VHH binders against o26223. Designs and how they scored, part 32

Target 1, 191 residues: o26223
Amino acid sequence: MKLLWTSQHIKVTVHIDGKVSKMDVLEAIKTRRSIRKYQDREVPEELIDKILDAAMCGPSAVDERPWHFIVVRNREMLEKIPEVHPYGAMVKDAPVAIIVCCDSSLEKIPGFWVQDCSIASQNILLAAHSLGLGAVWTGVYPLEDRVEGIRRLFSIPEHVIPFSVIPLGYPAENPGTRDLFDPDRIHLEKW

## First folded at step 18 (VHH)

Design XB9
Fold by ESMFold2, fold request of step 23:
Structure XB9 (fold): chain B 191 residues (1-191), chain A 124 residues (1-124)
Amino acid sequence: as target 1 above (191 residues)
Amino acid sequence: QVQLQESGGGLVQPGGSLRLSCAASGFKFSRYWMSWVRQAPGEGREWVSSISWKGTYTYYADSVKGRFTIARDNVKNTLYLLMDSLKSDDTAVYYCAKHIYTRKPKTEDEFDYWGQGTQVTVSS
């Protein structure tokens, strides 16, 4: 029997924070915070598309672009992630998560895929923030038990390495900004 | 065992009101979007309303907007549909449906479990 749907099924999003849609890149970097509490608001597919486009704009070693992304909206799967990934406990409370993976068959320089996928992961965080979303990077690699747990849960093939799980959604918390500049970490000319 | 059991249907006159309930068990009800979907005699299923897992966001088909109110009680694991200003066109079997995904549904394939339905008949 065919399900009948009305115009209310058209995805639309409204930016809650008026500054996020036109935020300068330095402001985005300085104001982005890890967000672990989310509204039960739908994250439109259009915003996920923009975030992943931004993720793929990152530099990579010799332009190898080894990254793949799994977008998880299935509630049951979101609930299961903490069973194999304890530091991802907040994933069950998110409307969506992105799993950043490396396809090792795409490597051109061995071992640089970690830097490549780290760049993509950070771009996801910044792009989400610029769109009025909150996110947090939860590390999977290099913890082998978590790598294998996530791989099994999402049927990820052996040559593909899950790197990070990034839950995201409209924020339900505002931790504010921090001043983390530390001049003692800056070394001029030598250590 | 996911179970959804609707109740509260019946015969009402045009302009009347009904409150439908859906008792949920066998899953973590407070983690899922829920919907009401109806099927009139001889017709396909029609989405009526959806509610996000905390209940903060509600959505309605144009045909019922302003007359129906969806609500949930995550302590009692119960979904509700308050139906006011009922019309003959509202005559249908009303189903409670559990979402797979964390979004408004686009098709019936986005529901993995359905209740048995409760009949609502609006007639003089």
Scores: ipSAE 0.629, ipTM 0.863, lowest interface PAE 1.8, mean pLDDT 90
Fold by ESMFold2, fold request of step 23:
Structure XB9 (fold): chain B 191 residues (1-191), chain A 124 residues (1-124)
Amino acid sequence: as target 1 above (191 residues)
Amino acid sequence: QVQLQESGGGLVQPGGSLRLSCAASGFKFSRYWMSWVRQAPGEGREWVSSISWKGTYTYYADSVKGRFTIARDNVKNTLYLLMDSLKSDDTAVYYCAKHIYTRKPKTEDEFDYWGQGTQVTVSS
């Protein structure tokens, strides 16, 4: 029924019955993995509120804060997202998804909204992980067919740009930690 | 066309048991949360129990906890309510309801389809 994914001598995300575990920020960053399989467990609105609060804590160009978020819990709509987003197949299997959007009318510096919404999207992933959830960023912008498909599906106005779709839920997989540090990518003082 | 058809209601004495069934068709049953909701004579509807789309998580109103068990068979597309230790207060029409959202319901507006209901009467 409920799974606690533990292996001796291996770090795992532990399912928290009714309590959220506090996680060190560096551990969260290093252990966050893209999660594409989810339990059929409800994600409480309180956790979504915390995740979106964290998303809005990100820096933005000249504090423009161009982001808007659509929270999708409607099962029928979750089932439809893969029809317009072909690499978002796991979205239909999630209990909830967050669509990160840019309101171009809030833009103060042209084009920096992409960085702004990327920061918000990554904060969503980290906050979800720290709360015992799994998530994955599925790209929408700059692929125009995906942008237009998501805009049509959710009645997003033309001045608002859907940037990413992030399904999330309690994880039903544990892909483990990766060692991705590459010192050859570090340049001291110059290239 | 979504269809929900309840069965298994009837007259039972206090302390008795019943099993309600709800046959579902016209939608992908295994993708949706489902609930039982009841309506006693002259009263509004009362949420009874909910079950997640794979059946892993179940929820009960305090008035029925420990006495009722919700279950589902995603192969046969059927929802169940096993009712034990019935009391006269359990007398109601019991409805099977399909969730719109992936969560425990807060209001009746979170169900988009309902069955016709099955009468449960607990009387000596």
Scores: ipSAE 0.595, ipTM 0.852, lowest interface PAE 2.0, mean pLDDT 90
Fold by ESMFold2, look of step 18:
Structure XB9 (fold): chain B 191 residues (1-191), chain A 124 residues (1-124)
Amino acid sequence: as target 1 above (191 residues)
Amino acid sequence: QVQLQESGGGLVQPGGSLRLSCAASGFKFSRYWMSWVRQAPGEGREWVSSISWKGTYTYYADSVKGRFTIARDNVKNTLYLLMDSLKSDDTAVYYCAKHIYTRKPKTEDEFDYWGQGTQVTVSS
């Protein structure tokens, strides 16, 4: 009998169209744009691992590290997300999404988990961008209906709070960069 | 109800060609990766080819590269396998399979629906 179905762990350098490149951190921050159109190209597990590693490098209040992540590649589940998260309509068109969650049992300072999970979410966006991927942060918390809808869809327990849904993939659009610097927002010494 | 219906199999001489079709219904075909998998008599199932949901990316087993072409028509909800330069090793029942995930398959467990199969026989 032929054994044609093997599990293998693949560490693969992405091809020329998705090359892994070194990007200056300021360049990454300035050039990242929300990407809502994706190629039907597989996003390798290696890239997701790197993105989540970066997500977990963020600071947190008193080092509480309250974050948990759900990686969604199941097409049926991706198709269902807009039913409970209407502003995440593009999630169904992505090859993969990451749900950023807070485990409230890890919270050491009440309420700072929002900042903690925001930091993790932004790191996901920047890491994805640096790896040649496009992503967008779709807000779940604090919108109660979205929180409960995502919780039910993914069987998230009551003490865990879904914060954001981040679809990602190789981009199928290029919105360009913007110059958003506004000196009037900078106050020296006082307001 | 998800249904996959293969057709186009038959008896062919070595070096010949066949086109297999798989008519899909009961799901949004254009949203899913699809594969062809074959099973020769007395053998396990062998992955043959996969295609991404828009058809932009195609993958082939080494045994069929350069001879087979996978294609899809997302308007007609049909998956195709164009088979050229057929040889005895290609004799098998060919199955159309629907992916669960948005990736190249690693195991049979990554397919949730299969067709009934169509027989391809290459005789010399």
Scores: ipSAE 0.601, ipTM 0.855, lowest interface PAE 2.1, mean pLDDT 90
Fold by OpenDDE, look of step 18:
Structure XB9 (fold): chain B 191 residues (1-191), chain A 124 residues (1-124)
Amino acid sequence: as target 1 above (191 residues)
Amino acid sequence: QVQLQESGGGLVQPGGSLRLSCAASGFKFSRYWMSWVRQAPGEGREWVSSISWKGTYTYYADSVKGRFTIARDNVKNTLYLLMDSLKSDDTAVYYCAKHIYTRKPKTEDEFDYWGQGTQVTVSS
């Protein structure tokens, strides 16, 4: 019996009436894809707030919570991001982007801020997806040129390190789902 | 330099129609949201309508909803406002305005450039 993997079109029924259907966390994780094409549709502030709330709910080393977020809706700025971020071409087509940053002054244990900001960034992606938005993680750190480019563009102080740029919007593509499970990457008790 | 130039205003009778145009230059017009804002004599500025950068999404003030249609031609770098069923209360100077943000405007401060405006007078 060939299990026809019916491409379950996750009908993200974005109910116009603002009721975002609650997506199961496992569903969100498994069905999330990088989205690089967006509708010319505004992302409501309420959704951004929810996404940022989720971004701040992740664990951090010794609860240092070093993250800051720049929410960018300025079209001119969105258009400029690709100039300093070569792999951020899609940012100019997004209605909004979130820049995840680390305030180094908040770091309690050196080096864990990368993990902290990664968690925050992933939570942004998952939250966005669960809310019917598409997003993509564009890495800034640790590439010095990108870090400095974003820093200059947004006048980010020296003690604050831009980590990621995450454009988001209502999806204008559906890349489908992937099965990324690899049992060969699982080791029982020993390598 | 960014320039916005409105045209198409004039005198019309109640129930009449007008088509306003805004010629845009000096920026990538197709990349920005655009709005119409009006100011009646002795009154403050009133947001009228907004349109997304691709023209897919449009927004209207309640006072003009169902009567006005905002449109854009990104090839011609032109914003339009089709005004039907005009009323005396629609008498105002109509301004074309460029958005700073990729959203419906919340305040007047969200516009970075304005046209000079075109006068619309609705009178019997």
Scores: ipSAE 0.887, ipTM 0.943, lowest interface PAE 0.4, mean pLDDT 93
Fold by OpenDDE, second read of step 22:
Structure XB9 (fold): chain B 191 residues (1-191), chain A 124 residues (1-124)
Amino acid sequence: as target 1 above (191 residues)
Amino acid sequence: QVQLQESGGGLVQPGGSLRLSCAASGFKFSRYWMSWVRQAPGEGREWVSSISWKGTYTYYADSVKGRFTIARDNVKNTLYLLMDSLKSDDTAVYYCAKHIYTRKPKTEDEFDYWGQGTQVTVSS
């Protein structure tokens, strides 16, 4: 009985040459899309390091840098995240997720941490995209149930606030690009 | 309870072939990377091969590249190792192991469950 392994050759164009094509910043911003489907391919640690480096390069209020990052590769944990984060269903299909958190003890001015962590999260998305990865921002804060769910799941201290969960992986979808420019949202000198 | 059970080992002559199987239960098999690890007598454990959770990506130790093929059937919850062109140095207990992480393993501690192993003996 010849087990016909129907190798559906999904031509994963494995760009063998590790040359991450340099994407300029405007291209990264304009072409970035939320990616919710991922290949069963691991994300190299080097790419995660680069992404985290980028995440920490954003500005913060009075340079408070309140962010912490939990890198999650544990499959069991990834599978559990959707249980406490209903809109994080795709997380279980990603090879890795980054949880962006705020350490409130690092705040110099209260309230700006949301902006700080947002910038960090966006930098993660842009960096991921520029590196040939797909990602999506799944909001945790300010929804209390999600915040507490992620907190419990990852034993996050009370003074640390989970902000976002960002699954990452090589894209298994191509949603295309969007033109989101809206001149009606631009006001000159006055509303 | 997670269970991994290897089978298919045996005595084979050099140049022969074997197919190992690992029956998995007690967890969502299709969601985890899996590996084969072997241990020769008097030696430490050696990583042999890994496969991604969908089976798209496979990895091999240099010692078995071109000779061994890892595969999986996620419907049957079974991991396979096809071993061709067997050598005396392939003599070992072969273990299937479940990954903790969604990546090629770096160390032995990245496995949370092991089978009991199946003996493969390559001898003339």
Scores: ipSAE 0.887, ipTM 0.943, lowest interface PAE 0.4, mean pLDDT 93
Fold by OpenDDE, fold request of step 23:
Structure XB9 (fold): chain B 191 residues (1-191), chain A 124 residues (1-124)
Amino acid sequence: as target 1 above (191 residues)
Amino acid sequence: QVQLQESGGGLVQPGGSLRLSCAASGFKFSRYWMSWVRQAPGEGREWVSSISWKGTYTYYADSVKGRFTIARDNVKNTLYLLMDSLKSDDTAVYYCAKHIYTRKPKTEDEFDYWGQGTQVTVSS
């Protein structure tokens, strides 16, 4: 009996009326897509605060919480990000971007900051999606040119490492949902 | 160099209408939010209206809501303010202002460039 997983097209009816539809965590995870087109609509500060709160709720190695966040709404700066980030073209069209950074001075165990900042970045994406916003993770670290480009652009001190740039906005596209489940990637007890 | 030049001000009777224009140059006009701000004699600056970079979203002060309309032509690099049902209290110098941030302004510090202003006088 082939369980036809009817891909219920969860029409994320983004109710335009500012009512943050409460999305459960599994729905948020499964329906999240990278959004690269945005409306010319501002993102309220309240939503950014909620997103940042979520970003700081992830686990970190030995509770080191090494993350910092730069919130960018300056249009000139948003326009400049693509100059140092070749895959960041969509950033200039977003009303806001969050730059996730690591303060290396807060690191307790070497190397785990990448995991910590990844978790923070993912939480930003999920929170944004749950709030009716679109976002995309544009990787900065570990590419040296991007790291140094963002560092220079935002005058980030040497001990702080830019990790990701995440543009956010109200979506101007709907890429739909995809099924990424792959049973071939699951191994039982042994590889 | 960024330039903003207002025009269209003048003397009008109460209940009259005016159309202000702001010609923008020296920057990518279509990429920035724009606002109108006014200053009456002896008073501080008052935010009047804002418009998103594509013109889809507009914002108005309560004092002008329903009477004023902000618009923009990104091809002509021009910002407009249509003022209907003018009142004596609308008498002010009207300034065009460029946004720093991609949002409705919270304070005057969120503008990086201003025009010279155009005088609007509403008097019987």
Scores: ipSAE 0.891, ipTM 0.946, lowest interface PAE 0.4, mean pLDDT 93

Design XB9
Fold by OpenDDE, fold request of step 23:
Structure XB9 (fold): chain B 191 residues (1-191), chain A 124 residues (1-124)
Amino acid sequence: as target 1 above (191 residues)
Amino acid sequence: QVQLQESGGGLVQPGGSLRLSCAASGFKFSRYWMSWVRQAPGEGREWVSSISWKGTYTYYADSVKGRFTIARDNVKNTLYLLMDSLKSDDTAVYYCAKHIYTRKPKTEDEFDYWGQGTQVTVSS
């Protein structure tokens, strides 16, 4: 009996009427896309606070919570980020960006900070999407040129490692949803 | 060097209209939010209006809402303030100001450049 997974197209009706209909977690995960075009609309501070709250709710190795966040709204700084991040062109068009960093002095077990900051970054993306914003993860670490570029721009101390730059804004594009499920990547009990 | 130059001020009767202009140079005008701020004699600076960098979003102080319209021409690097139904209380020096942040300003510290201002006098 082939269980026909009827792809119920959950029409995310983004009701524009100020009531942010909260997406459920599965909807947020499945419908999230990288957004690289933004409206010239400001992002309210309340939404940024919610996003940052979500960013800090992820697990970390032995609860080390090594993450720091730089919130950038300065237009001049946003315009400079693409100069040191060749794939960060969209950052200059966003009303705000969050730079996720690791404080190495907070790390309890070496190497897990990458996972911790990744979780934080993903939570930012999901939270943004659930709030009706668009975002994209632009990787900084482990590329040395990008790490150093961001470090210099924002005067980040040596023990703090910039990990990702995430521009955010109200979407000016709708790339649609994609199905990324691949059964060939699933192995039962053994490879 | 960043320059902002206001014009269009003058003497007008109550109920009259004026159009202020602010010519911008020395920066990428189309990339920044802009505001009008005014200062009446003996009073502090008062935020009047703001406009997004593409001009899609506009904000107004309650004192001018419904009477004033902020606009911009990014091709001409010019900010405008259309003032209708002027009142004596609108008498002030009007300044255009460049935003630091991509948002409606919260405080005067969010402006990095100001014009010299243009005098608007509403008097019968």
Scores: ipSAE 0.890, ipTM 0.946, lowest interface PAE 0.4, mean pLDDT 93

Design YB1
Fold by OpenDDE, look of step 18:
Structure YB1 (fold): chain B 191 residues (1-191), chain A 124 residues (1-124)
Amino acid sequence: as target 1 above (191 residues)
Amino acid sequence: QVQLQESGGGLVQPGGSLRLSCAASGFTFWEKWMSWVRQAPGEGREWVSGISYSGGWTDYADSVKGRFTIARDNVKNTLYLLMDSLKSDDTAVYYCAKHKYSAFPETQDEFDYWGQGTQVTVSS
């Protein structure tokens, strides 16, 4: 499935209680929460395209951009993911999941692909939130049991490494916001 | 340290039943797939049955399908193998094995830990 998304300025519009609100970058970051409960509502392809566009906008080591994305909407496959991911129970309740993968053949400097795929995964979470969706990062790499489980389930080639599974949907929960600022973690000039 | 300890083996007549247990420790049991593997005298290891971490998925070798049932208790950190309609060909040492991967095994190398095994003998 080739997504026909052209990079446009994404006006971040969040529908809260039937109202459209604009969410800026800091707001998205600060208010984002892991969402593990979803409405019985389909996510439009347009939103997935925007999310994937955002996922590809992050920096990567020497611009290697090693990431690939598997978009999973098939109900049967979504229901299988929890069997190979012990913390992926919520995936079966999501209308869609994105599997972030690394193509090792695209890697230019060893090891940086983890950072690259992390950035991509985080951008997915932020973009989803800004669009009024909920998502959660379920870690696959570096746990070998999950990596191989997802690999076999989706017939992923050996040179491609599944990194994360991110279910997405309209939120059916509101965990609230957290203040995670800790001044004790800030060091000025030296430790 | 990871430990797997099998029990429940013994001597039974053809058509009899046994229940094997495997006590697991030293790892988060409920996060891992588990299998039973057996080895008959003079033969190689044969995969018998596997189970996903939640128990939602199970699979069996063709030789034991319909007769054996794999189960687990994640609260007790115990793996079970219920063996019904036992045959002489089921005579083997039965091993509990921890999976490396969240998938049914394709090779014997996909297990990272093994128990000491328990002897099952089916004889008239």
Scores: ipSAE 0.827, ipTM 0.918, lowest interface PAE 0.5, mean pLDDT 92
Fold by ESMFold2, look of step 19:
Structure YB1 (fold): chain B 191 residues (1-191), chain A 124 residues (1-124)
Amino acid sequence: as target 1 above (191 residues)
Amino acid sequence: QVQLQESGGGLVQPGGSLRLSCAASGFTFWEKWMSWVRQAPGEGREWVSGISYSGGWTDYADSVKGRFTIARDNVKNTLYLLMDSLKSDDTAVYYCAKHKYSAFPETQDEFDYWGQGTQVTVSS
């Protein structure tokens, strides 16, 4: 309980730099890119908490909120995902991944959980981007081979449906901004 | 459309070795888990070994563990089973099987395509 001064001074500084995003929402949407290469750098729990808070802010069909999230940091488990998911090779290189799941016992309208979990997944991508992280959505549902593979790998019960695997970390690539606006996709009043 | 063609079976003495091959076509081979399954005369089918997409995750039935090695070549779309230290109770028809799921099987109905089989006979 006694504090003693020594010749090696240690300063405790409280920093809020980089912990709170100030990015405009339209800027975040337009500049977010799928990131598949990550620095060898841990992602703090506090950032994961903010991302999952954002994920749960999404609307859902009749407010059913059917989503559950598995946070995976274990190296052995991250390395096994590509053996279950043929397009998930980058997951082994990520410091962390989030598995978005649906608890079917929370469904109020059959099948709308897909839209619900898609909204949560997109919010994860945007929130990660706003916090200086990169992420990519890798599809699981509706591919039955991947759904069962992920379920068995993570001991997910039969009434819970893994929807997506989202690896994330500090980016080690910069693919740049794209201009994807296509006015031919816009129809006024009818098709 | 999906075709699995086994080869490399034959007659061998106890303690001998054989290498089985399975040529795959009609599906994207590197996207699927694969297994070898065997059936001895008068018996049900027995799962022998399975392998993930890349070959990085393999598993074996206790009866063959340490003696058999499963492998795959995703360029040549070929599955292999190297069988060493063969015994009389390894005598069976060996089938190449395509998984429905990206997981080691819990039941026989988790395979959606089967080869014609290749006979392995170990005579003492």
Scores: ipSAE 0.319, ipTM 0.715, lowest interface PAE 4.0, mean pLDDT 90

